VHH binders against q9gzu0. Designs and how they scored, part 16

Target 1, 229 residues: q9gzu0
Amino acid sequence: MGDPNSRKKQALNRLRAQLRKKKESLADQFDFKMYIAFVFKEKKKKSALFEVSEVIPVMTNNYEENILKGVRDSSYSLESSLELLQKDVVQLHAPRYQSMRRDVIGCTQEMDFILWPRNDIEKIVCLLFSRWKESDEPFRPVQAKFEFHHGDYEKQFLHVLSRKDKTGIVVNNPNQSVFLFIDRQHLQTPKNKATIFKLCSICLYLPQEQLTHWAVGTIEDHLRPYMPE

## First folded at step 10 (VHH)

Design f30 (framework vhh_8cml_1)
Fold by ESMFold2-Fast, scan of step 10:
Structure f30 (fold): chain B 229 residues (1-229), chain A 126 residues (1-126)
Amino acid sequence: as target 1 above (229 residues)
Amino acid sequence: EVQLVESGGGLVQPGGSLRLSCAASGFTFSSYAMGWFRQAPGQEREFVALISGSGGSTDYSDSAKGRFTISRDNAKNTVYLQMNSLKPEDTGVYFCAAEYTFTWGSDTYTYLYDYWGQGTQVTVSS
C-alpha cells in the first residue's frame, strides 16, 4: 500500500547504486571488439612491423545519468504498484539534423603512444577497426586508415577526420551501430627526440533509440531484486 | 541488411523536370537524415541535398538552391528529389545516402553509410 511515486523514486535510487558498481567494459556488452593497429613502413624495405592493441571503452562518469534519462523518458511499467518503467514505448522522438545528438556511454582514456625517431621509417599507418562476434548475419567490418609522414603527421590526420566515409565508425546493423570518434591526435617531438602519438579520445556513442533498448535490458536485470514477493 | 534503391532518372531537355525516389530498407528510417549526391563523368561526387529524419530541416548545395526540393515519406521509407529547371550541368548519376550525425564538443560530424546503390542516370540534353 505504498505511494507508487515513492516506490519509483526508491527503485531509481537503487538502480543508480547498482549502475555505479558496474565495472564491466561496455564493449563486452555488445557483439564486437575494437582494435587499434600501427604499421611502420621502413624506407626501401618490403616488410613492415605492426603492433595491435585492443581498445576497450570504459563507462564514463555520465553513463548512469544517460541510462536514468532513458528510464525517465520511457513509458515502461513492470507493476501497477511499482511504476518504475513501462514496457510499451509509445514513441521515440526523431532527432532534427542540426539537433541530432548521441549520448556518450563509454570513452577511452587518453592514450599516449611513444614512437622513437627513426630515419628509416618513411610513414606510420594507424588502423582502427572492429570485429563482430560470431553471428548468423554477414559481418561488415569497418576500418579507418590514417597515414602519418614524419614531416606532416597532424595535417594528414586532420584530412582523414574531415572525410565522411572513413572515420572510426563501427557499423554492422544500423539498429546496433556505434560511433567511435577520435577527438584529435597530437604528434609532439620533445627534447629527448621521441615522437608522442597522442590519442585523445575514442568514445562510444549510442543513438537515443539504442540507448533505450540497452537501458531496458540492463534495467530488467537490475530491477529483478526490487520486484514484489 | 541496409539497402537503398534509386529510381526516376531519365533523359530530359534543358528546362525540364524529374522526380527521383530512393526506397530504403534495413534500418529505422525516421532516425536518419537522408541525402542526395551526384557524380558527373570525370568529376568528383558532390553533395546535392539533405533532409533531417523528421523532415523539419533541409539543406541544399548552391547549385541546387531554388531549383531542387528534397522531401521524405517516413511511412513509405522513401526520400524524394524534385528537380526543376534542369540544366546540362545537372547531368550525372544521382545517389542517395543515409547519414548519421553526432556532436563532439562544439563540432558536428556526419557519417555516410557505405551503401551506394547503382544510382539513377539523369541526362539533360537538347
Scores: ipSAE 0.000, ipTM 0.121, lowest interface PAE 16.8, mean pLDDT 56

Design f31 (framework vhh_7aqx_2)
Fold by ESMFold2-Fast, scan of step 10:
Structure f31 (fold): chain B 229 residues (1-229), chain A 126 residues (1-126)
Amino acid sequence: as target 1 above (229 residues)
Amino acid sequence: QVQLQESGGGLVQAGGSLRLSCTTSGFTFSSYAFSWFRQAPGEEREFVGAISGSGGSTDYADSVKGRFTISRDNAKNTFYLQMNSLKTEDTAVYYCAAEYTFTWGSDTYTYLYDYWGQGTQVTVSS
């Protein structure tokens, strides 16, 4: 063991290095920005299911420093934090978490995770980094129960999403930016689908109804310039 | 691999009949709606007919209503286009396509999913 300040500083430096490495590996594929990060709460620590408990806004120009500031301001366990940073996410025994990886990978996307442990072991910060693989397959919109204010918005949304050159709809507001993942490679879709959001380079499985309503307003604002009078 | 393969095309005289088949592999057949399209030389592909994922609803282009019937056999991962009273104007390459369909709450959604077969030639002589 060393000095506690030295160990915490070392853990933060390792997280910074991981964040930089992920940013660099994605730079060639698309503009890497993060608008939000999600905090997952585990129901069970052994084979837990994750549930979104918090949303942390992250600025694109200084996201590394904002994330690291959060870690510095957290009272997390040094031992548990160092272990999770060293072993990445493969040791998280959470079937839903593993399912999220499969859903993204099965959709010709690769998903990477960086686990950011908190003092409350029921809550972790999971940073999701996705890589979109270019596919010659036409894109399929992922179903979602959206309640658009007008039927024409839904029609235009589905029309835009059906195009090969689209991975979703990008909105011009960092605090509300979202686009839906679409992909034809996900052939074994569950009977009850969940909404998949891609926020910049982060792909998330979001079964939350409240997040769907948040996304609808933002998507409608983005679609407004394309709507007929 | 994901594959749609048409069969049953050929040469037939006006007033005759043909049955096209589309066999599928590499995906869950019951999760998809299916469509037939056709393309004459130098023209765009046009819709011919569709069948829902449940098989409970069908839709047809006005030019083929009453003459063509679409059906599906989930046990065989195959769907069909029965073409009766063929006209010379029906001469085209016929393509099968898979449409993604699912139910959310009380609503059923169908999204265009253009997995295409390679096409099968249908020629109707006078």
Scores: ipSAE 0.000, ipTM 0.100, lowest interface PAE 17.8, mean pLDDT 49

Design f32 (framework vhh_nb_b201)
Fold by ESMFold2-Fast, scan of step 10:
Structure f32 (fold): chain B 229 residues (1-229), chain A 126 residues (1-126)
Amino acid sequence: as target 1 above (229 residues)
Amino acid sequence: QVQLQESGGGLVQAGGSLRLSCAASGFTFSSYAMGWYRQAPGKEREFVATISSGGSTYYADSVKGRFTISRDNAKNTVYLQMNSLKPEDTAVYYCAAEYTFTWPSGKTYTYLYDYWGQGTQVTVSS
């Protein structure tokens, strides 16, 4: 069941996802200026929830070399073949069709995940972000603030824009970063020394139930001002 | 409240021409990019053309040189002039409102507004 507006919205959102996936299959790219690596520590026993143990900010426009260097220079080892990574990421940052890049459609950012197990309880995930210019029309700004504190890392802020006539939101971050909650289904056991995942969408509305699957402890505390009632 | 309504489709012989129109309401039309998309039988919906609020135009490679997108801000209408039509152009044509973000670098990212028109059928006979 559902009302006509809800079903129409769902149908249009599915259509946008299909158009986005088709463009992504043609190796379209977005302008990525900030990278964030989340280090996860798996909770033991029962449901395998991860806790964030570390966040590593990396500012770069050179995906392969500088992300690997930034992560490697931390306390975590990143053992990978650059040749393997170049093969796996060619679709993510080497566009095949230049004309299609100018008209990449959808509010969905391409997200790239490098899953790197150091041991049984740690994994590293790198997220790619781009900057948005804020606009009120057809959106209204709704202030939401994420403060992410882990070690000495800099605070980052997320601004949310809501559509005036619908419940949709647009993420605007003047500090060049966005926080994503990773569905456990998108994290797989690595088959090689590195496994690269492509997340095709940003969750622009973060329901409490989704947050409890991944963002327990410190992240939930920092996202409380944003959480829906 | 955003509404898009396409018109001007029909049956035409190869080599012929059609002009599609899309009447828009419910938003500040002049501030937004407008685009045309099409869906052929058995295929996914594909991009055809877009026009920015400033009048810049972009076209899919398959229609460059044959189709022209234009807009009339006084009438809240976007148009697609289709010339030298081919059987491969047979599709339902849809209008979409687009929200474009610009970076300090000058690179653009286009966000599709959630509203689509009902579409208009174009059939090109051979």
Scores: ipSAE 0.000, ipTM 0.112, lowest interface PAE 18.6, mean pLDDT 48

Design f33 (framework vhh_nb_b201)
Fold by ESMFold2-Fast, scan of step 10:
Structure f33 (fold): chain B 229 residues (1-229), chain A 127 residues (1-127)
Amino acid sequence: as target 1 above (229 residues)
Amino acid sequence: QVQLQESGGGLVQAGGSLRLSCAASGFTFSSYAMGWYRQAPGKEREFVATISSGGSTYYADSVKGRFTISRDNAKNTVYLQMNSLKPEDTAVYYCAAEYTFTWSPTGKTYTYLYDYWGQGTQVTVSS
């Protein structure tokens, strides 16, 4: 009796409204902070600490369009689409990370979210970066990678940036940036627990607007109190 | 206060297996990553395996497919199951604990910093 096209249009408008509410709630689902500690092998000194608490929501538009297209093309039922939406929200609310000590440095950060495109609703990968906004600290951690490898940092980093759409790392111009990168090998093989581990090299990502105030070695100046004598 | 106590080391023939255990006390075990390292005579300490608070695992290339790390949070214990042992696996094996700062569902993108060490347990693989 009713117009089937009108009913389908109403269902799609309702689904769009629910997806909009989900986008608005994404920031509220990530109320955690992650910290990357630069640990020196001698525990008599404090570790330098980078706060990482930001993820860019790069998959949200693809998620929305895929669900809407599935309903339009009758590949998904409305009931199944609503069930997937609820299941996905439950997964995003599950805590993925725990914060470490905050008593080394203090900062104010803006939160953005990076989500990995998924093949399966149960597989979520988050990539994190940090943006310091109102900290008085001369050092500002801006980006960190989950996976660090021994070897050529510049080649590994540039390879990751060339695939930013697949890895979720969003950088406009790598040649104008200083990027955070830690050698995983150095983190995994401490010589003994009484020796401070000295970092060989650090690259930090900075927002383009702040590059004019930064020079090579600025991060080392900030970390100097935590370095071996 | 913090203690890590390894056990299960010994002498075994090439191709054999051993299971190492590390009992932890003095910290909130479930919040820490746990790892195994080894040191052969005259060599530097080498990474073997790690397991995050969430259960994600990572292995050194030399032990992939032969060793398995696991944990029991109810018993505050981490284990290393060592199969297909080779003479090159002869070393003192150390347990280590650190608070995790990254984890992912794939387990390939987490990193650790190790805060605490055990005394070690000797593993000897004869030819």
Scores: ipSAE 0.000, ipTM 0.108, lowest interface PAE 16.8, mean pLDDT 48

Design f34 (framework vhh_nb_b201)
Fold by ESMFold2-Fast, scan of step 10:
Structure f34 (fold): chain B 229 residues (1-229), chain A 126 residues (1-126)
Amino acid sequence: as target 1 above (229 residues)
Amino acid sequence: QVQLQESGGGLVQAGGSLRLSCAASGFTFSSYAMGWYRQAPGKEREFVATISSGGSTYYADSVKGRFTISRDNAKNTVYLQMNSLKPEDTAVYYCAAEYTFTWESGDTYTYLYDYWGQGTQVTVSS
């Protein structure tokens, strides 16, 4: 029926209108910003966390491209970042909880909450409600060593994120993980499960009823197989 | 050029079933997520179901347990099996293809494409 390019523009305009509405909804309810960071695994077994700081950046094509340019460009050197990867990174046989806690804290980030599937407490999808320290350099690598145990929820989560991600991320690499950071600024940390699930639903592009099968809590709560409701 | 063509719509009584098909051409079908949307008279277009290139599916709450989305990459076709139909399912059903950026080999195309079909009418009588 009509011009294909015109129809593509209309589809993109509808998508952008929905994204703008979602950003406004987040601002109205929680007065916060969301940051998405990707963990890249080097062929030399080096891992780095790259941050993208914008509200709902997963819906913007330029953020992912800029992160990868930072990785490939000589203006950002992973070799010069070896000190960050070695700093307090947990090695070998540390329990999942301790390894993630040390690695994430080493990323200049305070972790308030983590989200994990109830049926697989060893597989963690990291959703952080934290204060982000201001960075002088965008796309700067942050020390990270994130280990996942057996299970498929990480792949399911990254797949869902990819489906909702209009920046073009295709999740086919098990070495790539996504962390969501929520900068609450002047908000108090969410104190009840319902508010946390509503926030996670919005940020993860998952309906709330799907998240009722997940656990959410502090780092200390992670070692408990049962979350108090 | 890119084309999406829906078929299989029609009139059915409440409790009945219909299977919608969407034949795609003009693009690499296997690389696209495929979805179904619907628009009832006087309402905005709403999401129904989606299936990724890898085969993972997601459904709107209103159709969960009744509708099944599937795809056949060899035939470049996506399907929507609709069971236990209700009058509230009456709408024009649209097929959509969404292409996302890929970082395979570090290079990717910077374009996001949404392709839509012309729609097929589904009418459920009480």
Scores: ipSAE 0.000, ipTM 0.106, lowest interface PAE 18.2, mean pLDDT 51

Design f35 (framework vhh_nb_b201)
Fold by ESMFold2-Fast, scan of step 10:
Structure f35 (fold): chain B 229 residues (1-229), chain A 123 residues (1-123)
Amino acid sequence: as target 1 above (229 residues)
Amino acid sequence: QVQLQESGGGLVQAGGSLRLSCAASGFTFSSYAMGWYRQAPGKEREFVATISSGGSTYYADSVKGRFTISRDNAKNTVYLQMNSLKPEDTAVYYCAAEYTFTGSTYTYLYDYWGQGTQVTVSS
């Protein structure tokens, strides 16, 4: 407080805070785009692509209401289910990208969406892209992990997440991580039921050295083969 | 069953060239993105190059201008032409396939992997 040691400690703490703030501002130099893609088993049918943007209606966290809505609409055809996912039943909060540490950018908002009963979906992929804000560089795919929780398949997702080949990073809470779903078998839903996917937090690790090894290209070129007809 | 089989590796002197091939079977090759990764002893597996089903190509900065990725859908094969090889290019090279093109540097995000082929560049 009022002694010389307290004043010296306050001055040192201010310097540390300034250094942390300057280093954390490097994360703000990146633009991010996130897409959720549905890949269909039928090769002729194009994949559906959903952009996660800043202007998305607020999400309800009531899983019971979401399940009831899904069950009610389960009688719809696959084409009707895809339309509902694009318009009314995919409820996403716009993620806030925040630097919580020097080496981490995280989304602190939860996202969930309902997958209607669709046995024609081969897999769901979350695509995350970044670029340097002040550059003419195209968007590059980023290192990320996305975790999907679903009641009937939760044990299988936990088994996948226990594997040694997973990677990614957590912002400030080790329990707020997401892992990219890669196993198509875990995405099948029984008839007359909906699958709820929950993305709790998106955590990015952007070490400077890895930027030199990332793919370079436009987001349009990367996604063109998978765009809906 | 799905198989990816790499070939074309070997010993070469610095400044030389090699062409790697990856023969694919058990899936509709033309619908998949294909990639090359490499791993040196004691190091993590790193991205080298990828080619989408539509033919768009992307390279790691360390190989850009020296390596060229290409594909032949009629032969179900992806290639990596490696020119101006350096001792630092010494690694096991792996072929990978992904139905949804992510361009990821994460090995676990690819659907299928080959067993790898050794490339050794001497000074």
Scores: ipSAE 0.000, ipTM 0.115, lowest interface PAE 16.4, mean pLDDT 52

Design f36 (framework vhh_nb_b201)
Fold by ESMFold2-Fast, scan of step 10:
Structure f36 (fold): chain B 229 residues (1-229), chain A 123 residues (1-123)
Amino acid sequence: as target 1 above (229 residues)
Amino acid sequence: QVQLQESGGGLVQAGGSLRLSCAASGFTFSSYAMGWYRQAPGKEREFVATISSGGSTYYADSVKGRFTISRDNAKNTVYLQMNSLKPEDTAVYYCAAEYTWSGSDYTYLYDYWGQGTQVTVSS
């Protein structure tokens, strides 16, 4: 039969072309930039701990205004949201970055975060973002690990994969970080290290057709609450 | 400007040894993790070894116990000592400086690559 490698290359090229067309369309309509939002929910039975219940990929090119608009639409300010993180959630430590080489010791990296106010006592939304330098930087798949640590509290973690490539998938501004989007069902289990690890490997090696469909639909749905009126 | 210059490659018989060197310039060497990768004809580039800025080392399973990575921050040089070489080790060996990210100000350093040095192991 046909060459499996050639068929896989064709599938990957189709996926990239579709995602690029969609990103160009979204950028033209909404001026989008890519970020990630985490939803924290209170752990009810053993302590005043929060657990990450959902990770939402977010695409916006005016994130500052969209985030502030989300904050303004609630009874809390940005300062109050930061205070909630400090009081009501396990302390966030700087994410740890690693290259594509899983066994390489990466340095600890700090990432800026912006919190949305919560309307229910169990939830806090934390938006994380980062930037990479100009478009002449070589391709770098980045794995970011977010840990929550507060004394003896159980550590929670989430792997986030982003990509920056001159010839690959880019946002409207080529100097912005690009996140590889993964199936929502896996994002709903951020404590499942094996599932996240497996999906990251698939995303780097060969994205599936389903990944494009998920990225298009899920990004649009999750961006809606944060977009300008 | 940034430069990574590999040297020490060549032809050697199976069971022999080679020492590769990578001289770096144009960045703060001591702040970077340094690594070695290799690429055989028709294959993808694969990881060989890395050494952190603090001196911690990691190796691919295929080279553990045979290869040793080390660095000399005073000379801005990273080394790969290759012992008990096998024909399967034949490849172009590339030096890499792994970029790091610092602080919450979005400051970061670039990843740099050398042009490679050929290692050929005959049987």
Scores: ipSAE 0.000, ipTM 0.113, lowest interface PAE 17.7, mean pLDDT 47

Design f37 (framework vhh_nb_b201)
Fold by ESMFold2-Fast, scan of step 10:
Structure f37 (fold): chain B 229 residues (1-229), chain A 129 residues (1-129)
Amino acid sequence: as target 1 above (229 residues)
Amino acid sequence: QVQLQESGGGLVQAGGSLRLSCAASGFTFSSYAMGWYRQAPGKEREFVATISSGGSTYYADSVKGRFTISRDNAKNTVYLQMNSLKPEDTAVYYCAAEYTFTWTLGSDTRTYTYLYDYWGQGTQVTVSS
């Protein structure tokens, strides 16, 4: 008395296993380590802290308000935040995509970063070659730049370029929130004093009052020697 | 603390019906999608049905037309109405909680699911021939 329902059950289980294998295969190519940095304090202030608890609120319906709260002085040290990341707490709360391809379902883009070490300053420059989601996003980043100062504290700047307005949007204040998504498994051996690594996702939205417009030509002139033809 | 408690299992003859209940506590029930899974002896745990926070439902092909999932947010309970039961439906049935959220980037809105893997202890369903 085997019936069509037992075959449908097995077919569904096989389909789910196949989708799981595809998701696992993509995950094996990209070991996602996500770091969200909230920079409230300048390098001179030893109480500068990063709060991992803000990662979950950033991925909710109120994320725009929550990301702008920045780091709190009282809750977590940098070491405590790194311990939580080592426990994969952030990954346990990562969005789990439904049965769709990654490139269709979000603002996840594959981007190449070129990292230039120079006199205690490392610059991460992103060249966007991935398909961008066709949506009414307020900003479509075509380049991202992070600048780090070596030492006990990091000072970070974020440059976001919009393709629509031909101007750059710059968060160059260490008191502003910074979003840094790193796929550490894609770090490349340095070539010509540059290290290339791949960013697996980028999603940026900043209130207008937090933005400073910067000319696209400025960053393009800096990047031109490293840009593909 | 998060708890899921299943009830309503038992022994029934082929062609009979059972209604399973899952009472939830320790989290905001209305914000979670709820699902039913089952595991037969010597088999892997398999999906049966799910209901979103908004009430949309999805069923395994093996149970479509026979099983109905529903929820009562006022009682923090999810239900599985099982009709036209077959010996192949014999399994331990588990309740699961899945978190979904809506994320907005500018004017674009995307829905994502977190799977927190909150599971109940299970309830035995046995269908005799």
Scores: ipSAE 0.000, ipTM 0.106, lowest interface PAE 18.6, mean pLDDT 46

Design f38 (framework vhh_nb_b201)
Fold by ESMFold2-Fast, scan of step 10:
Structure f38 (fold): chain B 229 residues (1-229), chain A 125 residues (1-125)
Amino acid sequence: as target 1 above (229 residues)
Amino acid sequence: QVQLQESGGGLVQAGGSLRLSCAASGRTFSSYAMGWYRQAPGKEREFVATISSGGSTYYADSVKGRFTISRDNAKNTVYLQMNSLKPEDTAVYYCAAEYTFTWGSDTYVWLYDYWGQGTQVTVSS
């Protein structure tokens, strides 16, 4: 069988073969889409919305296993996430920011979102969840509201979607990116609030290293009472 | 989580047949791709066959034409029909549930897998 990398390559080959044979999109299996929004607080700057598939960092073969292990064991640390991000994240090409979707101004009304703490007054990073398939409550909405006073008057909010049976939002290609995994049980215990914030740090793979850097101090300070030692 | 239990292994003569079953318990069976892997003593685990939630199948070259994978979502069970067995098919056979999907047509996802404890197949010459 080989190592974990060999198993991942076999899984990818199976998925590619399936898509070629069927000529159909498997994206429709999701009840929602995931987006990342950069909201610029500059008076005349346009906000940008990034569909997840357009932001793919490069990961090492061990990232997925290490992250999933940390989620299961609640041992994943924000510092460890940042070390991984800084080594293996491919920076977004500057022209892609200008070419990405620019209609964020009205989108928050229809999306559940995760707002990152901000120490750069010009930027807010949001991870947005959209109800892609209109189902009559396939999701059990879970909302956690935390206030971060990172030297200013801004407050941040965490809104997380959980399906009634089980929620996991996406590892894109084992070599490219990682997203949140949320088990219904994990969302129902107070101790799991810290795990959710640790998982959210993984979502910062998708933007850029500098955005990860400015979020760190505020999140860690807020979570300190709940972090594993 | 998903728990997997294999059955149907045993001793058969070369040229014989066996049907392995894997019963899944827990949540979301129908959303998993299901696979069979095998491991002979002193060797690494090797891929045998996989079936998607929609029924698409893929086989290792060594078993094509001899083995057939199938699933029954109503019973939360996956099967491996093994025909024309050879001594080199002797191994412990493992059932795996793989939570995979694609995002659009170009992004491929392997989320995680669950494994059963295995069932022994012995093919005598």
Scores: ipSAE 0.000, ipTM 0.109, lowest interface PAE 18.5, mean pLDDT 47

Design f39 (framework vhh_nb_b201)
Fold by ESMFold2-Fast, scan of step 10:
Structure f39 (fold): chain B 229 residues (1-229), chain A 125 residues (1-125)
Amino acid sequence: as target 1 above (229 residues)
Amino acid sequence: QVQLQESGGGLVQAGGSLRLSCAASGFTFSSYAMGWYRQAPGKEREFVATISSGGSTYYADSVKGRFTISRDNAKNTVYLQMNSLKPEDTAVYYCAAEYTWTYGSDTYVFLYDYWGQGTQVTVSS
């Protein structure tokens, strides 16, 4: 609102200024809109499956007001959140996931803020974090198809409905990160086929058309110049 | 410069068999999963079968027990043996080079980097 008169108010003013600067930078480079989301999660010491405990997606032109509202309701550290805002979903902290087993539960990466380009879409954020093997061939982001059976859901895993127009995967390189796009509306409806994940995940939802645009690298190329480092 | 070239399609009567081949060049074939997809007129492209770089195979429910996918890394070729063909198998069949991620010992995600031109399969009743 005004000048800061407390520790929390100072932190919120710094966060607001940083979010506005990033949005202004992207507006000059792309013909699309941005959204910002808070992702809150539970972490288990024994590598048990943890899931996003609360998601506060902000998908409006007034992102600053809604982000600040979410932060007021959060127990997360604002100082750590300010550091994460310098990173983009395209630059996921993959090196912090140190496992040779993709079914290992208990990711050590913590991410409370995601800055993402968007059009008008549903309020969903979920990032799937994975390791890819090294390859002699350069990988390109391409739309993926998911085919899984619902029968394993009684185990301690995240289960989602997969749909042709709502599924996709993007990888910057074979060994770094994976972004999975899911329609949250279908998580509450039992179906004959569903997607099962045995990994720590933070969800990010995009329309299929946006994913196709990412596959040719256009948006990713423009995002690089505004990111620090 | 990547190329995928399908062959072996044609006209066959119901109950018959066909073997499709896909010759690949311009990439490290052995590092990619290879798959077959099909598209009938007026419908979207659908999954048929895939074979991982390690040799694991996965099939659509509609073709299980009738189709067999295999590969020859020395010849950079993937094959689809189609037995007991039905009129509903009529479609253009496409070869795809897939970059897959493995979840445990199984393949759960299919990413398509390269596609062939397709080959027509017509099954008469």
Scores: ipSAE 0.000, ipTM 0.114, lowest interface PAE 16.0, mean pLDDT 46

